# Ledger of designs, part 11: VH-VL binders against NFX1-type zinc finger-containing protein 1 homolog (znfx-1)

Target 1, 210 residues: NFX1-type zinc finger-containing protein 1 homolog (znfx-1), of Caenorhabditis elegans (e9p860r1531to1740)
Amino acid sequence: RQQHRMNLTISDKIVKLSFYDNVTDAENVGLYPDVQGMATNLFFWSHTSMEESPDEVSWLNKHEISMTVALVKHLLKQNYTTNDIVVLATYSAQKNLMYREYANVFGSTPDSNVIPVETVDSFQGKERKIVIVSLVRSHRGGRENTGIGFLAVANRICVALTRAQHGMYIIGNGAYIMNNSELWNKIVNNLRRSNLIEYNLPLKCVAHGN

## First folded at step 4 (VH-VL)

Design w15 (from r4w with heavy chain Y102F T108Y, light chain S30D; framework fv_rocatinlimab)
Fold by ESMFold2-Fast, scan of step 4:
Structure w15 (fold): chain C 210 residues (1-210), chain A 123 residues (1-123), chain B 107 residues (1-107)
Amino acid sequence: as target 1 above (210 residues)
Amino acid sequence: QITLKESGPTLVKPKQTLTLTCTFSGFSLSTYGVGVGWIRQPPGKALEWLAVIYWDDDKLYSPSLKSRLTITKDTSKNQVVLTMTNMDPVDTATYYCAHLTFEWGSGYYFDYWGQGTLVTVSS
Amino acid sequence: EIVLTQSPGTLSLSPGERATLSCRASQSVDSNYLAWYQQKPGQAPRLLIYGASSRATGIPDRFSGSGSGTDFTLTISRLEPEDFAVYYCQQYGNSYTFGGGTKVEIK
């Protein structure tokens, strides 16, 4: 089956190895430009910050919200717009908290109050040039781990990781997630072999090339 | 009302360093989404982008001129300074500074320009 | 680097006529990351259009922009005497690049 939405790096590192056999990339996906201001078009920006929950059914990761804000700020300086970027949250509680934080950081006016935050489920059937995925699930400090819930569902992960045309940036606790899912163990190991997962974001100045 | 004005020497000898100052009013370079850029135009030729500095002190330079250019800002003085080393007659041009604005859905673009200052490089 | 090619180099028309100016990019530009400027002799450029089709504040409705991908157009529906000038396109999707300009002159 031919895929038209993702660039070749995303296809090679995540989709072909994790979800599909013998998928053929459409001719046009190889022609998409590199993401401006980023050294790579696919990256897993890892951290070790804990998850939070008010009720053991809603999940939050406040550190990941700060990370998404920093990345969105950088991309806007590269002349990307809200029409080019979407942030996908794996939980509705995370999405709602992100809206509050974005309003605080970016301000809100009638013309600029649309912050591109969606849940994975609400974004099915859509695509964007740049997709940032907040995975949310992590350790709980001294409390018992509750697993990874949403992230264990292969079909939902496939949806999240196949929405990007030009660039995909995953924010999560890589070590925690790979140790709690066979699928994510495969994905994270593929990214590690290609040096596409680290604790620091791979920034690149457009004019300087550094 | 946004205004910008370029100042600096009008005549530079080959091999010298050019320093140009952009003084502005009507906006603050600490405001999110604001920047100032430098663009030049040789007589009878097209516009050429040189450098830009953003509200958070981030900087971009033309790749072909990067090694010769330095852009800095002084937010308290409402000034942006461009320095260009090793001037050559081919660098003779009118130099403009321009306000960079951000709009959701449209990105960063130049809306208001200074009047320009002609810099001639000759002996 | 994205190279912008403007055509024609010179367009000779009379007041009241329609002007159509072309800007072609060496590689795809997002359709919202293209601007048009007007420049008269001895003056700074003036922003006309941004985001390929959005008219800047104070710009008359006879100016319109269109296009996407690699092909962009500036249209002046009915030339006024003040419209005879040089016009530049500029992309801002990958750094900042200007075209070579199109001179609109009186026939």
Scores: ipSAE 0.005, ipTM 0.466, lowest interface PAE 15.4, mean pLDDT 81

Design w17 (from r4w with heavy chain Y32W L60Y T108L; framework fv_rocatinlimab)
Fold by ESMFold2-Fast, scan of step 4:
Structure w17 (fold): chain C 210 residues (1-210), chain A 123 residues (1-123), chain B 107 residues (1-107)
Amino acid sequence: as target 1 above (210 residues)
Amino acid sequence: QITLKESGPTLVKPKQTLTLTCTFSGFSLSTWGVGVGWIRQPPGKALEWLAVIYWDDDKYYSPSLKSRLTITKDTSKNQVVLTMTNMDPVDTATYYCAHLTYEWGSGLYFDYWGQGTLVTVSS
Amino acid sequence: EIVLTQSPGTLSLSPGERATLSCRASQSVSSNYLAWYQQKPGQAPRLLIYGASSRATGIPDRFSGSGSGTDFTLTISRLEPEDFAVYYCQQYGNSYTFGGGTKVEIK
């Protein structure tokens, strides 16, 4: 199939190898510019910070919110605007907490708007230049695997990972997610082979261009 | 200053239940990113993790000992209690409680330990 | 469960020498969440290194940690008399696992 909304790296690493056998890229997709200030256009920024839940139904990850703040601040310094970036949360509790935190941090953005935060489901059928995904579910030492819910649903993951035009940045516990989903095991292994998953964000030196 | 101190019986008979208390100061176990764990060390052997309890009352146990262990906290008393059932001579060890701290980029790790309490299991 | 293997079991060295201690994991340690502890006879363990390479507060700069994935090293650049002790590695990326220890003793 022909697709126009994803850059070639995202298509190769996630869509073609994980969801589709016969995807062809439209001629103009390869012309999208590289993300300014980033060494890669696709990256899994991994961590091992634990999740929180008040009721075992609502899930949030405060460390991931801090990571999204750091990445968004960097992108704003590269002349991206609030119209260029969206942050997708896999849980509504995470989205709601992000709204509060972002209002505190980004209340003075150039366009008088805070960074858009949406759930994956509410972003269905939309696209954005840069998409940041917060996976939320993570596991401290010792916790039994009682299910990862949303993260195991292939169609929802496909929605989240196909919304970016220029760049996709995934924030999550790579080891935890890989060990709890066959689909994520495949995705994470593909990213590892390409050096697209690490604990440190792959920033590009603005002074030297490398 | 963070301090922890273990207390409980120093001698336990086989098949009895062991109850150990960790009393701490210098932190609150309701603070995000804080936990307390229990680790033991048989004489001349390596350290072995037993259980942990976190600020949100979440609890985890060593898989091999899970059926024998219960960990609880009393935030108002600054105490964490470990209970271990069906004691055996091979459970003779020094039992430690330790503080868990969270740090951005470094995760949740043990930093400060109690002095330890030797528990001997003998008839 | 991740198993940690420490080698050698015993290092016999003199003060002033360099000690190199190995810790190998049976599978990759998430986020390089690996710690090193020092334990002297009759005492509780003392945290030396966390996150594979970060020194804990008050730890002398002769102690350094390195490595990633499955292979980790603790280096003591120049042994002082007070450094003769047992050293344990511990991963905290997936549950909590301790190595079997390496004893550093006087030659």
Scores: ipSAE 0.005, ipTM 0.463, lowest interface PAE 15.3, mean pLDDT 80

Design w20 (framework fv_rocatinlimab)
Fold by ESMFold2-Fast, scan of step 4:
Structure w20 (fold): chain C 210 residues (1-210), chain A 122 residues (1-122), chain B 107 residues (1-107)
Amino acid sequence: as target 1 above (210 residues)
Amino acid sequence: QITLKESGPTLVKPKQTLTLTCTFSGFSLSTYGVGVGWIRQPPGKALEWLAVIYWDDDKLYSPSLKSRLTITKDTSKNQVVLTMTNMDPVDTATYYCAHLTYEWGGTYFDYWGQGTLVTVSS
Amino acid sequence: EIVLTQSPGTLSLSPGERATLSCRASQSVSSNYLAWYQQKPGQAPRLLIYGASSRATGIPDRFSGSGSGTDFTLTISRLEPEDFAVYYCQQYGNSYTFGGGTKVEIK
């Protein structure tokens, strides 16, 4: 029982909850403020949309880009700024397409006003208030499965899931990823027990009166 | 309470396009975790999955038939439509539509239509 | 795509005997995404087992499913006359595929 009060990141909590069945009250001491407009500070927003690849070297998930756009728009309406949010892609091709689409949707003359999009690898050692992760890998519309590549590497998953200070929002095909990784099977089952994975965003209602 | 029924032509000529409609009741194809699939079975042969459409309008197609298949939904009419181009006598089969449950504990076709036999001949 | 191979193709047994049906996948399949169906002549398939081992509503307890990875089994502990039918396994990996079927027939 060598327990010390510590301020845990949301990603540290998800790792701990996935590998430890009991979470002590002390592990929740010193948490950051709740994310405005969201019912939870950690959520896996799941979908069934396929991955795409023109060459089986580059991987894309266009539906996940649309999902990140919807979430970012919601957060900007909650008075978060482009300095508060980062979107992480697990593949460079997804990052490049996402950057172009974000320029069209959120575009501003100053580059500083564009939503930051990085790969997990290029964001190593950095943190943001809110991190949105696009996992990319999914089914291929009936074609032979090429696996989940990057997502099967425990160290890379840990890096991706430890970057958020206030909120972590994961976008991916939860059922597919769970089916293709023992680690993700454990993570997804733990999130499901905590009601932190669904097909709809967990939005917070605004107060109606004074 | 969940029911599905296939409708469409029973006879199709070679090279024509087949259009089949699945009309359902007892569920909404806007409910998360719900899909509708099409499965066919040639006389005396095994079941072959063709396509599925999910609550979020995502679509999956059999890889060998993808270039010939289109699946769409009309949630206001409780219908799913499958279109298959360039029909051939080998496409003669009973065509089924089925309700799909897609969840963390399993993915399976739990309610099936009665099937409609489509014969491809000149 | 993941190929499911069912064996034997035909299983000839008498009422009261145990039936054991095999379904093998060309690559690993999560148990959550393996299902078994029964089909009688002239009828649509009927769901028996989902998630490799969970009985669907209304399915008698003589039907059981087991297995994981690439090897899955459907067992009928004591065959009744109504159980003589064709049985199919089905998986979801990146698409949906059915096995070739096993016909359980009267010896």
Scores: ipSAE 0.006, ipTM 0.519, lowest interface PAE 11.0, mean pLDDT 82

Design w21 (framework fv_rocatinlimab)
Fold by ESMFold2-Fast, scan of step 4:
Structure w21 (fold): chain C 210 residues (1-210), chain A 122 residues (1-122), chain B 107 residues (1-107)
Amino acid sequence: as target 1 above (210 residues)
Amino acid sequence: QITLKESGPTLVKPKQTLTLTCTFSGFSLSTYGVGVGWIRQPPGKALEWLAVIYWDDDKLYSPSLKSRLTITKDTSKNQVVLTMTNMDPVDTATYYCAHLTYEWGSTYFDYWGQGTLVTVSS
Amino acid sequence: EIVLTQSPGTLSLSPGERATLSCRASQSVDSNYLAWYQQKPGQAPRLLIYGASSRATGIPDRFSGSGSGTDFTLTISRLEPEDFAVYYCQQYGNSYTFGGGTKVEIK
C-alpha cells in the first residue's frame, strides 16, 4: 500500500505504528518542504488545562483556543494562507467558540474571514498542507472525569491525524489522553521518544535559523 | 419575558456620528451564551447585520463596516450602545437590536426590538 | 464573507398552497448556524427555524427547514393568511450574513 499524502515524519510517528503495518511511502512524500517557522513538521503541544461542558454532550477547552490562535498567528507570519491551513476541532462547541475568538483577535480582517475551522467529521476525505488539531478532552478540575469520548474512536482519530500533507500540530492534554486510551498511550509514547511532545511550542526564526 | 427597545436620534446629518442605545429586560448580558446584536434595514431592502457583543464582552463587527462601528455594554444598566461614524444618506435605515442565543451547537437572534428609523439627510 | 442568495425574489400564491423557499450559500455553511426569519410589514423579524431544521418555540408545524452544505430550503406546507410576509435566511461562520429575502404574497 503506498501512502502519498503525508509527510514522512507524520507517517512514521503516527500512521505506521498505530494504524497500519505495511505502508510504503510514495517517493514524492519525502520531498515535501519543511514547515516554515517551525522546528518540526509534527508536534504535540501539550497542556494540563481543564475541559468544560454545559450539558455533558458538548465539550470545549478554552485554553486550547488560545493555543490555536497563537499558532495560527505565527503561521500567518510565515506567509501561509487559507489554502494552506485548516483547524480541526473534535467538537462543534469548540469550533463555534474558536470562530468568536478569531473575530476578537484578528478583528474581522481577511485572516478572520478565511482561515477554516472544521469538525473532524466534516473534513472527512479532504486534506491540507498544514493541519492543527484541537483535541478538547481533558480533566474536569475537581469533578469526576468522563473519559475522552470522541477521541476513543480509532477511525475518527485516524481521519484527524491523516489530513496533513506537510505539517501537523496537535493541541491537547497529552498526559490525560494517554492515561485514558491504549491507542493514545502508543501515539504519545512514540512522540515522546522523538521529542515531539512538550509544553512549549517549537518555534524557529526563518531569518536567523533559531 | 425578554424585551428590547432602541433609542437615539431619528435624523442625522451627513458626516456626523450616530449613537444608538438598546435597553433590555428579562435577561443578563453576563449569562453564558447570551449576546446582543445590531441589525439594520434600509427602506424596502434586506436585513444587514452590523455588530454583536457577547456575555464575556467579546465583540464581532461586520467586516465592511468595522472601521466605523463600536459596540459597548453596561451590564448594570441593561444597555448596549452602538456608535457608527461618518454617516451617509445610504445609511438611512431602521436599526434593530436583538437578543442572541449562542448555544453549544447553534446561534440565532430570537427576540428583537421594534426598531428605530434613522434618516440621514442634509 | 459568505453571501446568501434567496430565490425566488417573490412567490405569488393562494392560501392552502405549498411554499418552497431556497437559500444558497456562496460557500459551505454549517447547518447548525443556518436560521430563517419571518417579517411582516412594519414589524421586526421573528425567528422561525434555527439549526437549519429546528422550529423555534411557538412556530406552527406547517413550517419546516431542510438542507446542508450550500443549499437550504424553507417549506410552508399549507399557507395560511398570516403567512404572507418576507422570509430571510441567515448564517453564522466568521460573521453573520442575511439573505436578500423572499416575499410571499397573495396571488
Scores: ipSAE 0.000, ipTM 0.439, lowest interface PAE 16.3, mean pLDDT 80

Design w22 (framework fv_rocatinlimab)
Fold by ESMFold2-Fast, scan of step 4:
Structure w22 (fold): chain C 210 residues (1-210), chain A 121 residues (1-121), chain B 107 residues (1-107)
Amino acid sequence: as target 1 above (210 residues)
Amino acid sequence: QITLKESGPTLVKPKQTLTLTCTFSGFSLSTYGVGVGWIRQPPGKALEWLAVIYWDDDKLYSPSLKSRLTITKDTSKNQVVLTMTNMDPVDTATYYCAHLYEWGSGYFDYWGQGTLVTVSS
Amino acid sequence: EIVLTQSPGTLSLSPGERATLSCRASQSVSSNYLAWYQQKPGQAPRLLIYGASSRATGIPDRFSGSGSGTDFTLTISRLEPEDFAVYYCQQYGNSYTFGGGTKVEIK
């Protein structure tokens, strides 16, 4: 198959090695511009913050919300608009908490001009210039492990990781995720080899490119 | 380098409360992902986990001993304190405190030397 | 609570021989959250292996861990005099539990 949607880095580092082995890139995807203000177009921004659940059915990660808001604020300062960026949350509880945090940071009430937050399932068949994915699941040693849920479903992961045209930024606990999924182990190891996973966000000055 | 040292009474009477202090250096409990645990070992017997406290003040206790245990931290003093109520001769053991890995994992990578607590009348 | 059973209780071997120590869990240990410790008489335990197979800093290559689910193994490929000690496995996938220990002693 030939793919036209994704930036070459995303296609080469995640999709071709993890989901498909016979995908070729259309010539035009090499012409997509680099993400302004970011040193890379693909990055896994890792952390060790533990998940929370109010009912053992819904899952959220407050630290990932703060990370997501910080990245959104940075991209908005780079002249990206609400039509350019989407945040994909793997759980509805995370999506709801994200909108509450938007109200706290950007105004007293979220409005339609704020960057949209969608679940992965609701975004199937759609695409965006920049996709930020919040993985949520992060189990602390010693606590009962209720599994990784969404993250174990290859089809949902494929949807989440193939929606970006120009840039994709994954926020999650890299060490936890790779230890709980053979697919994620392959993805994270490939990103590590390319220096595309780290605790610090790779920022770049748009004026002088460093 | 990470070091930990246990301190407290070496002799406790039955039914009394034991208070042990873990004083450490080379890391801070304000550091993200870090924790300190308590493990004991009766003479000639196996290791038994008691409690753990993390940087965010999250606490986990051995289910069988939970009603008797309290773990607290004083981040400014680099100390973790364990209290255990209603001591019994079967609680005679060497008590260790240990560092949990930076990632917030549950394995213990650096241990104190241990302090022997004998429960006897 | 996950119970860990170590076998054998005592393993009598000579320097230069291979030691294989077993740790079996009463239910599956998630995420390979299993560690191995060495304890010498009068000393605190020393971490050898974490995550079932990752060697801790400073641990010699002769120590290796393997296994998943309910069945884990610590292997010492060629025993040195300083390796005669008690070995404990520990899981951290659901609460924290230690095995009963295996004593590796000189034959």
Scores: ipSAE 0.013, ipTM 0.551, lowest interface PAE 7.8, mean pLDDT 82

Design w27 (from r4w with heavy chain V52L K59T L60Y; framework fv_rocatinlimab)
Fold by ESMFold2-Fast, scan of step 4:
Structure w27 (fold): chain C 210 residues (1-210), chain A 123 residues (1-123), chain B 107 residues (1-107)
Amino acid sequence: as target 1 above (210 residues)
Amino acid sequence: QITLKESGPTLVKPKQTLTLTCTFSGFSLSTYGVGVGWIRQPPGKALEWLALIYWDDDTYYSPSLKSRLTITKDTSKNQVVLTMTNMDPVDTATYYCAHLTYEWGSGTYFDYWGQGTLVTVSS
Amino acid sequence: EIVLTQSPGTLSLSPGERATLSCRASQSVSSNYLAWYQQKPGQAPRLLIYGASSRATGIPDRFSGSGSGTDFTLTISRLEPEDFAVYYCQQYGNSYTFGGGTKVEIK
């Protein structure tokens, strides 16, 4: 089984260790350029903000929307286009609120493209240069935890985490999800050992330039 | 109709801070998709990008020079200012400011340039 | 960072001849975000081409850009006296880097 889609860092840190034991990388994936404006091509941007639900069947995380918009804005100023970036939301409610926030931040201009937001299920079989994943599920601020739902389904997570060619940025509550899933425990521990999970986004270093 | 002009000291001593001002006309730095960048060229060498600032105050810097550079704008005065710390003789160059255009799907490119100002760094 | 290599370093031609200038990138240029600039002695650079093949406003039809990925070309179909200058390519897909330049000089 040979993997050609993802860059070497994504393959090593997530796919090989978490989903597949026997995957070889084609030589040409090493030729993909580094993500402009970012210190790493793979990062888990963690937070501790709660999830919300109006009806306990729709799930959203407003803090992750703000984080996603900030990252999208940064990447667009690095000359990435709507054809280069996709945001994958694990829930439709999150997707819908993301589009509303785009309108608030970027305004309405004739023929302006908006960075696509798709659900994981609707993005199966597709790929992009840069993928941002909003995981949504987190603690409930004192209410009984309802687990991680969608995130516990290994096949769906494999789809979400294998769509990026050049870079992948995961937004979620790392501590919460690793405590509620053996798969995520492995993923988060791999990222922690490589300093690829933190509360601050890894922009290029002012002191060192990268 | 778009014009830019660089101004600042022509001679700087090693270890001093350089401050350059770009004064422009023919556009507003509050207009969506507009920005200003700084590019330099040492005598007889290639162009090198330094920094840019967009209409919404977002700033970007050359990775190798980030720790030394600050770019700011004053929209009401039609000015963009670049500050570069700890100057060295190798920083001797002609410094240009340039208008940039940004649009969804088009990227960012420099379409109108100032005439440049030569800055010599020597003791 | 993406390094741009321009060749030849110097191109000696007469007015009326065709000039072909090469720019090679060390990695694929995202979205073919590549520009070409003309610079005459003592003057600021002038944008000729952006997006690999789009002519900037006011640039004569004799200038054309082509290429994708790592290999890009600027062509001047019939050199005029005012076209003798140094030409720089620049990528803006991953930060902003310039090539070393090609000098087009009169024989």
Scores: ipSAE 0.000, ipTM 0.444, lowest interface PAE 17.5, mean pLDDT 81

Design w33 (from r4w with heavy chain T31K W104F, light chain S30D; framework fv_rocatinlimab)
Fold by ESMFold2-Fast, scan of step 4:
Structure w33 (fold): chain C 210 residues (1-210), chain A 123 residues (1-123), chain B 107 residues (1-107)
Amino acid sequence: as target 1 above (210 residues)
Amino acid sequence: QITLKESGPTLVKPKQTLTLTCTFSGFSLSKYGVGVGWIRQPPGKALEWLAVIYWDDDKLYSPSLKSRLTITKDTSKNQVVLTMTNMDPVDTATYYCAHLTYEFGSGTYFDYWGQGTLVTVSS
Amino acid sequence: EIVLTQSPGTLSLSPGERATLSCRASQSVDSNYLAWYQQKPGQAPRLLIYGASSRATGIPDRFSGSGSGTDFTLTISRLEPEDFAVYYCQQYGNSYTFGGGTKVEIK
């Protein structure tokens, strides 16, 4: 098979190693520009903030919402538009809270189209220049480990991680998620070996190239 | 250097409430990846975890004791307080507070411990 | 809740000998959530190993941890006089629990 929508780093680090051993890259993906203001086009921005649940069925991670806001603000300063970016949430409750927070943060500007927030399932079959994924599930030990739910389903992970054309930024508790899924263990270890997972976002000064 | 010290009553009557304070230095309980836990040890018996509080005010309690335990923090005073209700002679133990570290990919662990304070429950 | 069973309850050994201590979990424990502590009489516990196999700061290399799933081991390659103590394993994957302890005593 030949893939046309993802840059080479995303294809090599996630898709080919985790989902499709025999995929080839179309010639045009090598020509996609690097994401402005970012040192990498693929990154896992890791954290250790706990998940929340009002009912043990719906899941939220408020810290991840704050992280997505920070990243979106940075990208908008790099002259990306709201049509270039989508934020994907793995849970409907997270999407709904994120949408409300985004309306509060971005909705009052004179030029305000609000950044699209969708669930992974609702974004199936679509693509965007830059995709930010909020994984939500996070556990620090000491309570019943209810697992990672949605994130353990290989097909849904594949959908989430294949929607970006130029850049993919994953926000989650990398240590927790890799320890609860063989697939995520493989993904996170591949990212770790390439220095593509850290607690600090890999920002780049566009004016000075560093 | 990280240090912790437990303080509170050494003698408690049955059915009373125990309040213990952990006073610490060398770290901030507002720094990500930091927590403080309480562990007890009855004379001649094994260690038993009671509660933990994390930098973001998340709290976890021993399931069997949860209804009796409350853990709080005062970051400005460098203190963590544990309250345990309805004390019984079987709750006689040395109570420890300990610093907890969370490291990405390496886990969660208690790396520095207070000296412990013996609490005896008797009439 | 995960229960940790340590065996043997007591190990009687001489200085210079190898000690092997077992910790078995009632259900699978992520190695990231498994630690070992040493406790000497009248003292607070001391962290030895975290993440099943990582030595804590200042811990001599004669101490090593291994294992995964439900079966974990602490090994002391050559016992020194100061190593005679009680050793506890602990998990924090579900309800932070300690094992019952293994006492390493002089033969």
Scores: ipSAE 0.006, ipTM 0.504, lowest interface PAE 12.1, mean pLDDT 82

Design w34 (from r4w with heavy chain S30K L60Y, light chain N94Y; framework fv_rocatinlimab)
Fold by ESMFold2-Fast, scan of step 4:
Structure w34 (fold): chain C 210 residues (1-210), chain A 123 residues (1-123), chain B 107 residues (1-107)
Amino acid sequence: as target 1 above (210 residues)
Amino acid sequence: QITLKESGPTLVKPKQTLTLTCTFSGFSLKTYGVGVGWIRQPPGKALEWLAVIYWDDDKYYSPSLKSRLTITKDTSKNQVVLTMTNMDPVDTATYYCAHLTYEWGSGTYFDYWGQGTLVTVSS
Amino acid sequence: EIVLTQSPGTLSLSPGERATLSCRASQSVSSNYLAWYQQKPGQAPRLLIYGASSRATGIPDRFSGSGSGTDFTLTISRLEPEDFAVYYCQQYGYSYTFGGGTKVEIK
């Protein structure tokens, strides 16, 4: 199949191997610019922090909020705008808490002056230059594994991972997620082979050459 | 000066519903970063969190007690109300309401507490 | 639920001595969101420390908090008579849970 919306790295590492066989990239996909300030256009920024739930129905990961804010600050300093970036949260509770943290960090400004935070479902059919995905689900410190819920649904993952045109940055507990999903096991192993999953962001200062 | 005061019945029969009101001064629940929580302490035992409500009406409950708890706020009256259903003698405790500070980078923590009100559950 | 275990259960000391109170979490506490409270008989708890190491407004310098992950400590460098009380740790990284308390009593 032919696709026009994804950078070649994203297509090769995630979409072609995980969701589709024999996908042919459209002529213009290879022309997308590299993400300014980042050493790669695709990265899984991994952590080992646990998930939270106030009611065992809603899910949060506060550490991922801090990670997401740090990445957003970096990208804004690279002259990306609020029209260039979206943060996708896999749970509504995470989206709401992220929005409050953004308001606190960046001031009480209109939504147009703050990076949009949306759920995967509410972003269906839309595209952005840079997509940051917060996966939320993680271990519970030895409590019974509750799985990964939303993240196990292949169609929803496909939606989330195909919205980026220039760059995609995934924030999550890579080890936990790959051990609880056959699909994510394939994705994470593919990223590992290319050194695209680590605990530290692959930052590149364009002005200083590294 | 932030102050909070709990009010409600001091005696409750088993299976009845408890309603407690927290009346506060020195802050507004319209202010970004503020909230009010409820915590209880049975005689001689540890503190146990029950529920919180934030300035934006977000509500969170102790998972083990969620089915029994309702927290609401009336911003104009400076009040937060907690309702707990199906009371049992083991629910005998001093009930506290507390001011919650939400600060990015420091999280959410209880900085000022009411005096507490002892609720005894017995026949 | 993150379980917080405080030790010792009772600490018997004299005024002027150093008190060291431990709080161990069953899981890593996210972002070091851990608080310490002081409670005297018949009184409400009073916040001493938040974020594992930040002193609350009005709290004397003799109180300090340290630690990260699963191991946290409250230190009272030189006990004053008014410091004999029960101390609770509380995490707010995953919901809100309190430790069982440590009673600091006169030896």
Scores: ipSAE 0.000, ipTM 0.448, lowest interface PAE 14.9, mean pLDDT 80

